# VHH binders against DegV domain-containing protein DR_1903, part 6

Target 1, 288 residues: DegV domain-containing protein DR_1903, of Deinococcus radiodurans (q9rt62)
Amino acid sequence: MIAVTTESTADILPLQLGYSGIHLLPVPLGHQGQVYSERELPPDQLVNLIRTTGEPARTLAIDDEVVARTFEAALQGSKSGRLVHVASGSRFTPHFEVAARVAGQFGVRVQVIDGGTVSYALGVQALHAAHLADQGADFGQIARALAELRERTLLTFAVESLDFLRVNGRIGNVAAFIGNWLGLRPLLAVEAGEVVSKARVRGQAAAVRTLLSATHQFQHQTGETLRLYCGHTIGGEGAAEQLQGQLQAVYRDLPAPLHPLGSGLTANVGPGVVAVLAFPRRFGLGHA
Below, E stands for the ipSAE of ESMFold2; O stands for the ipSAE of OpenDDE; V2 stands for 0.75 times the mean of E and O plus 0.25 times the DockQ between their complexes.

## First folded at step 1 (VHH)

Design N3 (framework vhh_8pnl_2; at its last look DockQ between E and O 0.01; V2 from the best seeds 0.00; counts 0 for: pae E 21.2 > 2, unsure alone 63.4 < 65, placed apart)
Fold by OpenDDE, look of step 20:
Structure N3 (fold): chain B 288 residues (1-288), chain A 120 residues (1-120)
Amino acid sequence: as target 1 above (288 residues)
Amino acid sequence: QGQLVESGGGLVQPGGSLRLSCADAGFTFSDYAMAWYRQAPGKERELVARIYSGGSTNYADFVKGRFTISRDNAKSTLYLQMNSLKPEDTAMYYCATSYDYLWGEEYDYWGQGTRVTVSA
């Protein structure tokens, strides 16, 4: 069986990690010159730190040694001696490049896949990869399956501020709109490995409505039964609950669980974020 | 700020066809939902067709089957192919885009319109 690794910022739940066997590559966080692990700085503490200091946090580059160590550990646990690493989007994070570079040290044993996304969307890919690996899938099969999943994944989120994204260098094309976003809540999506601006709204209700609409559109486009998740950072609970309620009202047979997002994402998008994640149900996540 | 410029309107006989175009300048065209509206004299502006960034479309009941909304992202242009035109289709047709509410029903930007007259 092929081992699977992904970044700690993939927001995979502890329970999911438990049954999937996925190994996490720790992504360090930085704040005022201090380096933290996500374990050391959970979302609530991160947000408090940001609020009290007035200084943002950042995701930092991963050390090659840490990557190598993670890969080695995962490989040791693998009977197949093979590993798939699912990395966050290469177009807006450096993590893929680092992972790919380090993977070269392992020859054909390690394949790095550009997940083209972040947070639990990335986690979903990793979980799916693990699921496929359990089924005896090879590198090619996993890669193709994840590619398909990426093309059929909606990740849209409403932020309170672009400042966090800016600080973390994640704004990309959104930067072109910054001047027009004053007093508005930006809605962003991850598409083709990039963060793109989708809308700007006033108020939580409008944000939730827009996310709902995006979900509807996505449902229509895919024509498939979806798995739905209401992601949120600290402070976004209310919005996420509202989103959940609305989704459940429309999609009665589909659970739309709340999914707390971790410190890595929180550092990049800030508090008060609500997100919708959707992908076809046919993509299995193991015991999820 | 973006600018929408409609074209393609004109006089056509009942049963005829027109193809409206809307050029969008100034923003990432592919990211936003767009729509065609029309306003006949003395009537309120009404939705004709909508196309979302992902390509999904919806149409007003009165135009289903006759009109097709499409977009060319490379050209940043929105189209409305109108077939089987009727006198009641006579109106000023407006292009709209939603930059603030991509997937909503509100549109932020409007063109100046292009006039469509269907008359024998």
Scores: ipSAE 0.000, ipTM 0.223, lowest interface PAE 15.6, mean pLDDT 86
Fold by ESMFold2-Fast, scan of step 1:
Structure N3 (fold): chain B 288 residues (1-288), chain A 120 residues (1-120)
Amino acid sequence: as target 1 above (288 residues)
Amino acid sequence: QGQLVESGGGLVQPGGSLRLSCADAGFTFSDYAMAWYRQAPGKERELVARIYSGGSTNYADFVKGRFTISRDNAKSTLYLQMNSLKPEDTAMYYCATSYDYLWGEEYDYWGQGTRVTVSA
C-alpha cells in the first residue's frame, strides 16, 4: 500500500495516527526567537507564553532535510515503496513548495498533493488518503478522491482577534477588518485555499449560532449525511461544547465530537477559537 | 537510539569562547536531527540550535551569529561552537535527539548536560 504523510499541524489525534500509520512532517514553532516542536510547546504552554508576553507565536519554514527524512521514514513502512504527502494549502504556507521540491529527489515514489486547507481539514484528507491506500487505491484515485473531499468540506471558525493571522502572514483579504470594535468576533472560513470573512457578530452565543447556521446551509446544499467536528483552541472549550450541544439538538443521531486543535493552528488563529468542520460521511477516515 | 554524552562546558569570561561536544555511543546518530538545549538558572529549558541529518540548521534568535551547531556523522559527534559569550548564556547545556514524526513519542535527553558559566 501507499504510505501517507502530512504535517504535524494537521491536528490528527494520536489514536488516529496509530491505526492509520500516517507519519507527520514536523512543522517548527517560533516564539520570541526560540524554536520549538509541537511536543516541546503544547497548546496550553503556547497560550501561556502568548498571554504572559503579549506576543503571538509563529509556524516556521521546514528544512529540506527534515522533509527528506520524513519521506524516508514513511517509505520504510511502505511495501509498495510509494508515498503520498498531503501538504497544507500552498496559498497558506510554503510547505507544499518545499515538499514538492524534495519529492523530486524520490522520482515517482513520492507524490505531493496540495491540500488547499489547514488543521484537521488537512488531517481528514490525510486520514482519507490512508483509508483509500489501505483499500489498494493508486495515486490517481487518491488525488481525485481528495479533490472531491476538498470541494465538499466546510471549515468555518470564530476568532477573538485577527492579529494572529496577520502576524503569521495568513490574513489575506480579511485584513480590511483589523481594528474594528473589540466586541465583535470575526467569523472566517477556508475557501479555495484562502481565509475569507463570512460574518462579524457580537459575543459567543452569536458566534455559535452563526456556525450552526453555516452547518445547516452546508447540510442542505450537499444533501448528504455529514461527519461533524467541533474544533477549539485553548479557551474555546465552552463555545465548542455549546456548539456540540446545539448540533446534537438539530442533527440527532449525527456525532459531533469535540476536537482539540494543536499548537501550530493556535499560533496562527490564537486562543479562544471555536470551529466547525463538516464533510460527507462517505469519506472514510479508517477503522478504530 | 543511543546514549549521548555532553562535554566541553566550563567557566569563561564575557567575550570568551567554548566548544561543546555531544558523543553518541554508536547508535543511530546520523539518522536523526540533533539539538542543543539549555536551562538557565531559574528559567525553563529552551532550544538553542538544531541540526538535521543532512546538515541544515536553525538557531534561536538570541544566539544567531554567535553560536554554530555542526555534526560529524562519521564520528557520531554533535558540536556547538559558542563565541562572544555573555553572562546571559550561563546555563546547563543538553544535547537531544529530535525525532517527532510520530505523535506519542517524546524527545530523548541522553545525558546530564554540561555546565557553562560566563562570569566576571
Scores: ipSAE 0.000, ipTM 0.165, lowest interface PAE 17.9, mean pLDDT 82
Fold by ESMFold2, look of step 20:
Structure N3 (fold): chain B 288 residues (1-288), chain A 120 residues (1-120)
Amino acid sequence: as target 1 above (288 residues)
Amino acid sequence: QGQLVESGGGLVQPGGSLRLSCADAGFTFSDYAMAWYRQAPGKERELVARIYSGGSTNYADFVKGRFTISRDNAKSTLYLQMNSLKPEDTAMYYCATSYDYLWGEEYDYWGQGTRVTVSA
């Protein structure tokens, strides 16, 4: 079967890494000239460091050698000797280009797919790829399935400010909306591989209602039973719990679990973020 | 890629002036925000001044109008004119750059620093 890699910022849970066999490409973090792995600087420590120093953190470029070692490790564990890497969206990070360049050194054994997204939306693509690979899918079948999944995925989120995205160069199409807004929270989505503005709302309750409305509209548009996740960075737990409760009141058979986001994502979007991730349940993640 | 190289540091009497420069032929400065930071022995590194690609500037409060940051994009050079120097300005001064951002303080590339000593 084809081995799967993705970035550590895909926010895949440890249990999911265990059953999927996915290998992670470690994305380094920088703060005040110091370099950390995500495991060295977990989200609570990252946020505390930012708050106490007043200095932002960034995800950093990945060395070609690190990418090559990650691919080699994944290939060594693969009986097929073939690997697909699902990269964060090329409109957000340089990581697709780095992975593609390094993959060229492996010839046809390594293929890189532009995931067109970030965080657990990326993780879902990697999990689905691993599920398909376990069922015998080839590169072409995986690429086509992930393209469909991307088109049928809702990722929308409320941030506290655009400053974190701007500092990390992940601002995309919303750069024109940057500015100081007293008490307003930007509500953003990932659409067609780019970040887009959906609204600016006042307060947590309005943000949660807007996320719920986006989910309902998305469910109506697809007409499918959804998998739902309430994502959050540290400090966003309360909003995520509110979102979960409201989603469960509407979609009573769906658990809509809380999904904490890691340090790489937190560095890029900041603390206090609440998100909804939705996609059709028919896209299996290798989980019963 | 190149390396940012600071110059113009040295020993100066209180009340004196120095002009720091930062250059690297490998960068297209017009696309980058640039900053000067300083670090005294035993102290944390602190922002002195920054200039954005569009020419807007920020200064630390302790500068009090004594320093002026400027850039010459044609020469790919960043400057810090330091006037009315005080002993408390004694530090290593670092040039830093990143892709142009309107907010935030983290920088991707740093020089090795130039020493400024203000002593009677």
Scores: ipSAE 0.000, ipTM 0.105, lowest interface PAE 21.2, mean pLDDT 83
ESMFold2 (binder alone), look of step 20: mean pLDDT 77; pTM 0.784

Design N4 (framework vhh_8pnl_2; at its last look DockQ between E and O 0.02; V2 from the best seeds 0.00; counts 0 for: pae E 13.6 > 2, unsure alone 64.2 < 65, grease 25.1 > 24.2, placed apart)
Fold by OpenDDE, look of step 20:
Structure N4 (fold): chain B 288 residues (1-288), chain A 120 residues (1-120)
Amino acid sequence: as target 1 above (288 residues)
Amino acid sequence: QGQLVESGGGLVQPGGSLRLSCADAGFTFSDYAMAWYRQAPGKERELVARIYSGGSTNYADFVKGRFTISRDNAKSTLYLQMNSLKPEDTAMYYCAARPGYYSSWYKDYWGQGTRVTVSA
């Protein structure tokens, strides 16, 4: 079967990694000239570093050698000798480009897919890819399936500040809205591979309501039963719980579990972030 | 700019109770996590309790159910109900908003502290 790799910032849970066999490509984080892995710098420590030093953390470019090693390792474990790498959105991270470049060294053995998204939304694609790979899917089938999943994925999140995105160069088109946002919470979404501004609200309750509304709208648009996740960075637990409660009140048959988001995303969006991730339930992830 | 003002500290006997308050001014209070810290003489400042914007809480290990952190968003006030106080709880207690980072706007906010003394 085709091996699957994705970035470590895909926020796939350890248990999911265990059953899926996905190999993670380490994404480095930088703070004050020091390079960290997500393992070395969990979200709470990341936030503490930023807080105590007043210096931001950044996602760094992945070394070509690290990419190559990751691919080689994954290929060695693959009986098929083929690998799909699911990369974060090429429009807001450099990782796809690096991966694609390195993939060239492997000829037709490695296919790099632009996931067009980040965090667990990316993770979901990787998991789905792994699921399909287990079923004997080829590169084309996986690519098409992930494209369909991307088109039918909602990722909307409320941030406390745009500063983290700004520092990490993630808000090119959103920069125009930075002014006059005092006391407001930006809501952003990943749409068509881009980060877009959805709303500016005041207060957590309003943010949660807006996320709920976005979910409802998405559900109506798709007309499908959804899988729901309440993502959060450190400090966003309460908001995520609130979101979860409201989602479960509306969608009683959907668990809408909380999903902690890792230091990679935290570096880019900051603490206190709450997110809704939704996609059709028919997309299997290899688990219940 | 925002400020935090603590109150409610004082002298209390072991086993007694105090309720600390922290009044917020200049914040979007409901959007931020709040916390109580304490600093005893000669010791480092340590987290006592945290309450997130949504109401989730966590406590230091030494709290052991004795303290309850709560917030009233309508009043922009943070509370710490302290029961079963011990002499080792003697410290200056500080109110804090969600940590600031590298923005001048989203900086850390700290109160000036309120002193809690537990003594027989």
Scores: ipSAE 0.007, ipTM 0.241, lowest interface PAE 11.6, mean pLDDT 88
Fold by ESMFold2, look of step 20:
Structure N4 (fold): chain B 288 residues (1-288), chain A 120 residues (1-120)
Amino acid sequence: as target 1 above (288 residues)
Amino acid sequence: QGQLVESGGGLVQPGGSLRLSCADAGFTFSDYAMAWYRQAPGKERELVARIYSGGSTNYADFVKGRFTISRDNAKSTLYLQMNSLKPEDTAMYYCAARPGYYSSWYKDYWGQGTRVTVSA
């Protein structure tokens, strides 16, 4: 079966990496000229480092050699000798371009898919790809299934500040919202591979209600039974628990588990984030 | 099979110095940020200093330039040079390799601790 790689910023849990066999391409973190792995700079340490120094952290470009080593390691463990890499969205990170360039050195053995998203929405694509590969799917079948999944995925989130996105160069079309956030939290979504503004809300309860409303609208528009996740960066746990409770009150048969986000996402969106991720349940993730 | 083992603790007079070390027989230092923590009796464990694989350091405010953290990745050894010791520095000192993620993501590694006593 085809091996699967994705980026460390896909926020796949260690248990899921174990059963899926997915290999992670490590996305480096930079702070004051020093380079770290996400493992060595976990979210609480990252936030402490930023707070105590007053200096931002950034996700950095991945060296071609690191990408090549990751691909080779994944291929060595694959009986098929073939690999699909699911990259974070090309419209806001350089990682797709780097992966595609390096994949050219492997010929037809490696294909790179633009995931058009980040975080666990990307992780879900990688998990689904691994699930399909386990069922014997080829590159084309995987690519088509992931394109469908992308079109049927809701990822929306409330941040405390746009400053983290701005310093990482990920702010895009929401730049017009900088400088007018007196007491308001931006509510953003990933749509068509870009971060877009959905609302501005005051306080945690309003943020949670707006995320819930977005989920209801999405379920109505798709008409499908959903998988739901309550994502959060460090400091957002309380809001995520509140969101989970309210989702479960409406979707009584759906667990809506909490899903912690890693340091790469925290560097880009900041602490205190709460998110909803939703997509049709028919997209299997393997052993979940 | 990796275990952090601290050494170098002991009894000193105020103003004295100690050098703590932490070694690993099978733990891979280069993959982790390394830290020293301390815990006085009846108190919560607190960070003393942290050093990242690239050499960057972070110190608790109470250190005030008195302690220096360092590492030798080739020998998998972590050090804490403690100068100008005060009675309030009396504690168990622990070596740690902590990811700081939610604990289900990475395994935390802790040593057994070494006792530092500074008595007047």
Scores: ipSAE 0.000, ipTM 0.214, lowest interface PAE 13.6, mean pLDDT 85
Fold by ESMFold2-Fast, scan of step 1:
Structure N4 (fold): chain B 288 residues (1-288), chain A 120 residues (1-120)
Amino acid sequence: as target 1 above (288 residues)
Amino acid sequence: QGQLVESGGGLVQPGGSLRLSCADAGFTFSDYAMAWYRQAPGKERELVARIYSGGSTNYADFVKGRFTISRDNAKSTLYLQMNSLKPEDTAMYYCAARPGYYSSWYKDYWGQGTRVTVSA
């Protein structure tokens, strides 16, 4: 079977890494000239560091040599001698470009897929790829399935500030709105490989209502039974719990625990974030 | 699936210097945060110095200004330069490699230790 790699910022849980066999490509974190891995600076320490120093943290570019070593390590565990790497969206990060360039050195053994998304939406693609690989799927079958999953995935979230996206150079298409959002919380979504602004709302309750509405609209559009995840960064737990409670009244496939978001994403979106990730239940994530 | 091997310990007079080395055979050294710990007779194991995958460092207050941690990724070797040694620095010194990845799939690696004795 084909080995699967993705980025440390994909917010895959340790248990899921254990049963899937997914290897992580480490995305480095920077703060005041110091470089950290996700493990060296977990979310609570990252947020405390930002608050204590008043200085931002950000995700950094991945060195070609780190990519090559990650691919080599994953290939050692591959029974077929083949690897698929699922990269964060090429419009969000340089990671796809770096991975694709390095993969060229491995010939047909390594193929790189542009995941067109970030965080656990990327993690879900990697988990689905691992599930398909376990069932004997080839590169083409995996690529087609992930393309279908991407087209049927909702990722939307409320942030406290656009400053975190700005610092990391990921503000893109919403940069024009930053000066017009005084006293309001931006509601953002990932659509067609880009961050887009969906609404501007005042207060936590309005943010939760907007995310709930977006989920219901998405379900109506797809006509399929959804699997849902409520994610949060530090400070967003209350909003995520409220959103999950309201979603549980309508939807059945919603994990009991909230999904904590990691340091890489926290550096990019900041504390106080609440998110919903939704996709059709038929896209299996492997071992239950 | 690598093994850490410490060396460079020995007997030294107060005010003397030693350089400890920790070599690895088998894992991707540059992806790991590396640390030196020590365990004095009758005491708990404590952190002496840490160097992160990107090169930044942290030191325990009791060695700051006297010890210097460094790494050579090309040689897969970690160093601890110990200057102005004191009797209270007497301990077994351990090298530790901590995975730089979030994944709990990886385990911390520990060496067998090298003995440092500071005595007249």
Scores: ipSAE 0.000, ipTM 0.119, lowest interface PAE 18.1, mean pLDDT 82
ESMFold2 (binder alone), look of step 20: mean pLDDT 78; pTM 0.797

Design N5 (framework vhh_8pnl_2; at its last look DockQ between E and O 0.01; V2 from the best seeds 0.00; counts 0 for: pae E 17.1 > 2, unsure alone 63.0 < 65, grease 24.4 > 24.2, placed apart)
Fold by OpenDDE, look of step 20:
Structure N5 (fold): chain B 288 residues (1-288), chain A 119 residues (1-119)
Amino acid sequence: as target 1 above (288 residues)
Amino acid sequence: QGQLVESGGGLVQPGGSLRLSCADAGFTFSDYAMAWYRQAPGKERELVARIYSGGSTNYADFVKGRFTISRDNAKSTLYLQMNSLKPEDTAMYYCAVEYSGWELYPDYWGQGTRVTVSA
């Protein structure tokens, strides 16, 4: 059975980690010259630091040694001696490149997959990979399946500020349009491994409506029954609940659970973020 | 920045037909979900029909197969074919971008075209 690893910022729940057997590669966070692990700096503390200091946190590059150690540990636990690492989007994070480089040290034993996304969207891919691995899937099968999942995943989120993304180098050209905000709140999506601007809205209600609209649109594009998640960072609970309510009103058979997002994402997008994650229900995530 | 411009409204007898158009050349038309809304005097604006970027459609209950929403991406034009019109269909009809690109405000509306159904 192929072992699966992913970044700690994949926002996989402890319960899910427990049954999936996924090993997390710790992603370091930086704030005012100090380095933290996500475990050392949970979202509430992170947000507190950000608010009190006025300075955002950053996702830092992962050390090669940490990657190697993670891979080795995962491989030791693997009956097959093989490992798939699902990395965050290579177009906006350096983590894939580092992982891929380190994977070279392990020959054919380790395959790194560009997840092309972040947060729980990445987590979903890792969980699906683990699920497939449990079923005896090989590297190719897992890679193809995840590619399909990526193509059929919606991750859209409303942020209060682009500053966090900017300081983390995630928005590129989006930052060039700050002058056009006119007091508007940006809605962003992860597409093709990049953060893209999708809309600008005024107020929470409009943000939620837009996320709902995006979900509907995605539903109709895929034509499939979806799993829905309402993600949020600290401060985004109200918006997420509102989103959940509206989603559940439309999709009565879908739970659309709230999914608190971790420090890694929070560092990149800031507090007060609400997100919708959607992908076809047919993609299994394993079971507890 | 583009502008949505509705056309095709007018006076028609009950049972008649109209074809509304909404055109905007200012954005990638195919990327957005669009909709027709209507507002009768003294009433709230209500959804008539929606077409998603993928081409799927949704209609209000009152439409009951009488109206068809469609889009021509090449022409960046949204259409509403209205058949079997009723007096209660009398309203100002608005075209809207319901999910907009980053350069557009999500509440992007045209100026509307008036539809009057009367004997």
Scores: ipSAE 0.000, ipTM 0.222, lowest interface PAE 12.6, mean pLDDT 87
Fold by ESMFold2, look of step 20:
Structure N5 (fold): chain B 288 residues (1-288), chain A 119 residues (1-119)
Amino acid sequence: as target 1 above (288 residues)
Amino acid sequence: QGQLVESGGGLVQPGGSLRLSCADAGFTFSDYAMAWYRQAPGKERELVARIYSGGSTNYADFVKGRFTISRDNAKSTLYLQMNSLKPEDTAMYYCAVEYSGWELYPDYWGQGTRVTVSA
């Protein structure tokens, strides 16, 4: 069975990590010169630090040695002696390039896939890879399945401010939207490995309606039964609950569980974010 | 860290009623969605009813109108009132905590209580 690793910022739930056997590559957080693991600085404490100090937090580079040790640990638990690492999108972070460089030390035993995304969309890819590996899939089968999953995944989200993305250097394609529009919530999506702007709306209700509309359009375009998740950072719980209720009113037989996002994502997108993640149900995430 | 315990199952005649309950002394129910599932012999486990943290409910089509899910957060107890029971309702019934916080297990199941509706 091919072992699977991904980044700690993939927001995989503890139960899922347990049954999947996925090893996490720890992404460090920095604030005012102090380095934290995500566990050491949970989202509420992270936001409190940023608000009380007025200083941003950042996700930091991962040491090559940490990557190598993570790969070695995952390989030791694998009877196949093979490993796939699913990295956050190469257009968002340097982590793919670091993982690919370190993987070269392991030859053909380690392959790195550019996940083209972040957060639980990345976690879903890792979980699906682990599911396929448990069924005996080889590297090629996993890579093709993840490529299809990426093309059939909706990840769209409403932020409170672009300032968090800006100070982390991840503003890219949406830099033209920086402005002093009080109460305006940018709606962003991950498409083709990039963050793109979809809309700007005023207020929580408009943001939730726009996310619902995006989900409806996506279902029509794919023609498939979807798995749905209502993601949120700290402070976005109310919006996520509203989104969940509206999704369930439309898709009455589909759960749309709330999915809290961790400190790595919170540092980059800020508190108060609400997101929808959707992809076809046929992409299994393993046994639960 | 608790153990969910279902109770209230038993043998009932068609058209009868039964009230299931689910309790755990060490678990705070008010922060979680709770659900009832059932599994007939040789069949897959299926959702019967769900009650969300905010109090809204969902029912499977096959039981809507006959069953009512409710919760008493002060007693940390989940209930399923089952009316107009049919032989096809015969199954093991399980309660579950469904995850809404990412630091906790996504779900947690009891051992089940048997409901038998005589043919």
Scores: ipSAE 0.000, ipTM 0.115, lowest interface PAE 17.1, mean pLDDT 83
Fold by ESMFold2-Fast, scan of step 1:
Parts: structure tokens; C-alpha cells; sequence
Structure N5 (fold): chain B 288 residues (1-288), chain A 119 residues (1-119)
């Protein structure tokens, strides 16, 4: 069985880590010259820190030594002596490059996959990899399955401000839209390893309606039964609950659970975010 | 950390009532969809009721109007109120965290609590 690692910013919940056996590569947080782990600065405390100081937080680069230690620890638990690491998209972060460089020290034992995405979209790739590994899949089978999942994933979200993506250097091709937009919410998506702008709307109800519309369009395009998640950062709970209710009204047989997003993502997108994550149900996340 | 623990099952006469509970120490309840499934001897597990993190509910047709699913996030406890019980309700009842979101393969199961409806 191949061990699986991914980043702490993949928003995999503690229960899922417990049954999947996934090891997390810690992504450090920075705020006003101080360095924190995500455990030291959970989302509610991070948002309070940003609000009280008026200063944004950042995700920081990972030290090569930390990557090497994480890989070694994961390999200790690998019966096959092999590890697959699923990294956040190489166009979003330097983490893929660092992981790939460090993996060279391990020869054929460690392979690194460019996840092409972030947050729980990355997390579901890692969970699917762990599920396949548990069923005896090899590196090639896992890599192909994750490429297929990545191609058939919808990740769309509404932010209160583009400033959080800008200060972290992750605004990509929506940089032209940075500005003071009182009452307007940018709607963004992750497509082909980049953040793209989809719409600008006024208010929570309009943002929720647009996410619902994006889900309907994706369902029509794929023709498959989907798994749905309603993601949120601190302050986005009400919008996520509204989205869940409206998805339930249309897709009566599909759960659409709420998914709280962690500090690493919150630093990059800010508070008040609501998101939809959707992908075909055939991609299993494991069972215990 | 965490194993789901069901309780409240037992022997009851037809027309009787039972309240099942499901608890897990240290679990962050408010973030998950939760469900009750049942399995009669020699049969597959089937969904009885589901409650989403936002409070919306879904019921199997065979329990509508008789069973009520609810959650107490402060106590990290899921409940199933079972009224007007029938012999056909006899089964082992399991609670599940539906993190993956599908009725066929919940991400995390409890050990079960037995309900017997018999004279």
C-alpha cells in the first residue's frame, strides 16, 4: 500500500485524516513578522487577528527540511515503501517545485503529483488517492485517476475582496479586477490551475444564486450524478447554509454538506467566503 | 479520535416508541451531515433518515410521519425519535457521518444498536 501526503491547506478534516492515514505537510502562516502553524492560529482566531490589526495574513513557503521530514515519516507507515504526494497547483504556490526537488533525495520511493488546485478540491484528490492506495492501486493508476478527477471538478466561490489573493501573490489572471467594490462580490473559479473571474454581484442572495447556477451548468455539462460541498470561511456560514438549502430544493437526493475551510485558505481568500465544490460521485473518498 | 456510539435500542411492542442516540467524544458535529441506517438480518443496510449540517432533513418513504431525526450540536449528539413502531422496523440501527455525501458508503459508521418490535 502506497502512503499519501498532501498540504495542511487542503482542508481535510481531522476525522478524515484519522481514517485515511494521510500525512499533512504543514504550510506555515505569517502575520506581522510572527510565524504560526494552522493549529496555533485556527480560522476564528486568524480572522480576529486580521480584523483587530487591519493587516492581512499570508501562507509562507515550506522549508526543504520540513518536506523531507514529512516524507520520511509517511514512508515509515508505508508497507510498499512508497509514497505519493499531492501538491497544490504549481501555478498557485511554490510547494510543488519544493516537493518535487526534495523527492529527488528519495529516488523512486516518492512521486509528486501537481494537483492543479487548492483547498478541499486538493483534499478530495488526496482522499481519493488514499482510497485507491488502500485498494492496491499503483502510482500510474493513482496519477491517472487524479488527472481525471481534476478535469471533472467544479470549484467556484464568492469573495468579499480580492485583496487577500493579491497580498499572497495568488490573484493570477484576475489581478486587473483589484479595487474598492463596496457591496460587490467577485465570483471566482479555479480553471486549468488558475483563478479566473466569472461574475461580480451585489449581496449574499445574488452570490448564492450564481453559485447555484454554476452547479446546474456543470451538472448539465458532465451528465453525471455529483457529490456537492458547500464551503465557507468565518462569516460565510449563513451564505453556505442558504446555498445548501437551495441545492437541496433542486437536487433532493444529493446531500451537499457544509465544509468549513481552514486558516491557510482563509489567509488567501479572506472571511465571508462561500464556495461550491462538485465532482462525479464515482470518485470515492474512502469508508471505514 | 472518535468512534460513533449508538444507544437507546431495545425490545418494544408494536405501536410503541424508542429514541435512539448517537454520540462521539471530541467530534465537531456542526460541520457534518449525519444519518441513520438500518440493517435487518440477512438484508443490506438501508438509509432511514439524514440531517444536513444546516438542519434540513431527508426521510425514507417507509418512515415518513413516524420517525424524526434531530441533532444537538452543543452535546455532539444525533437522535432518532421512532414512533408507531412496526415489526418491519426490527433491525440493527447505525448512525453514520456522511462526509462523502452518499447513502451507499458513508465515510464513518458506528457499531449499531438493536431494535426489536415484537409481541
Amino acid sequence: as target 1 above (288 residues)
Amino acid sequence: QGQLVESGGGLVQPGGSLRLSCADAGFTFSDYAMAWYRQAPGKERELVARIYSGGSTNYADFVKGRFTISRDNAKSTLYLQMNSLKPEDTAMYYCAVEYSGWELYPDYWGQGTRVTVSA
Scores: ipSAE 0.000, ipTM 0.156, lowest interface PAE 18.2, mean pLDDT 82
ESMFold2 (binder alone), look of step 20: mean pLDDT 76; pTM 0.778

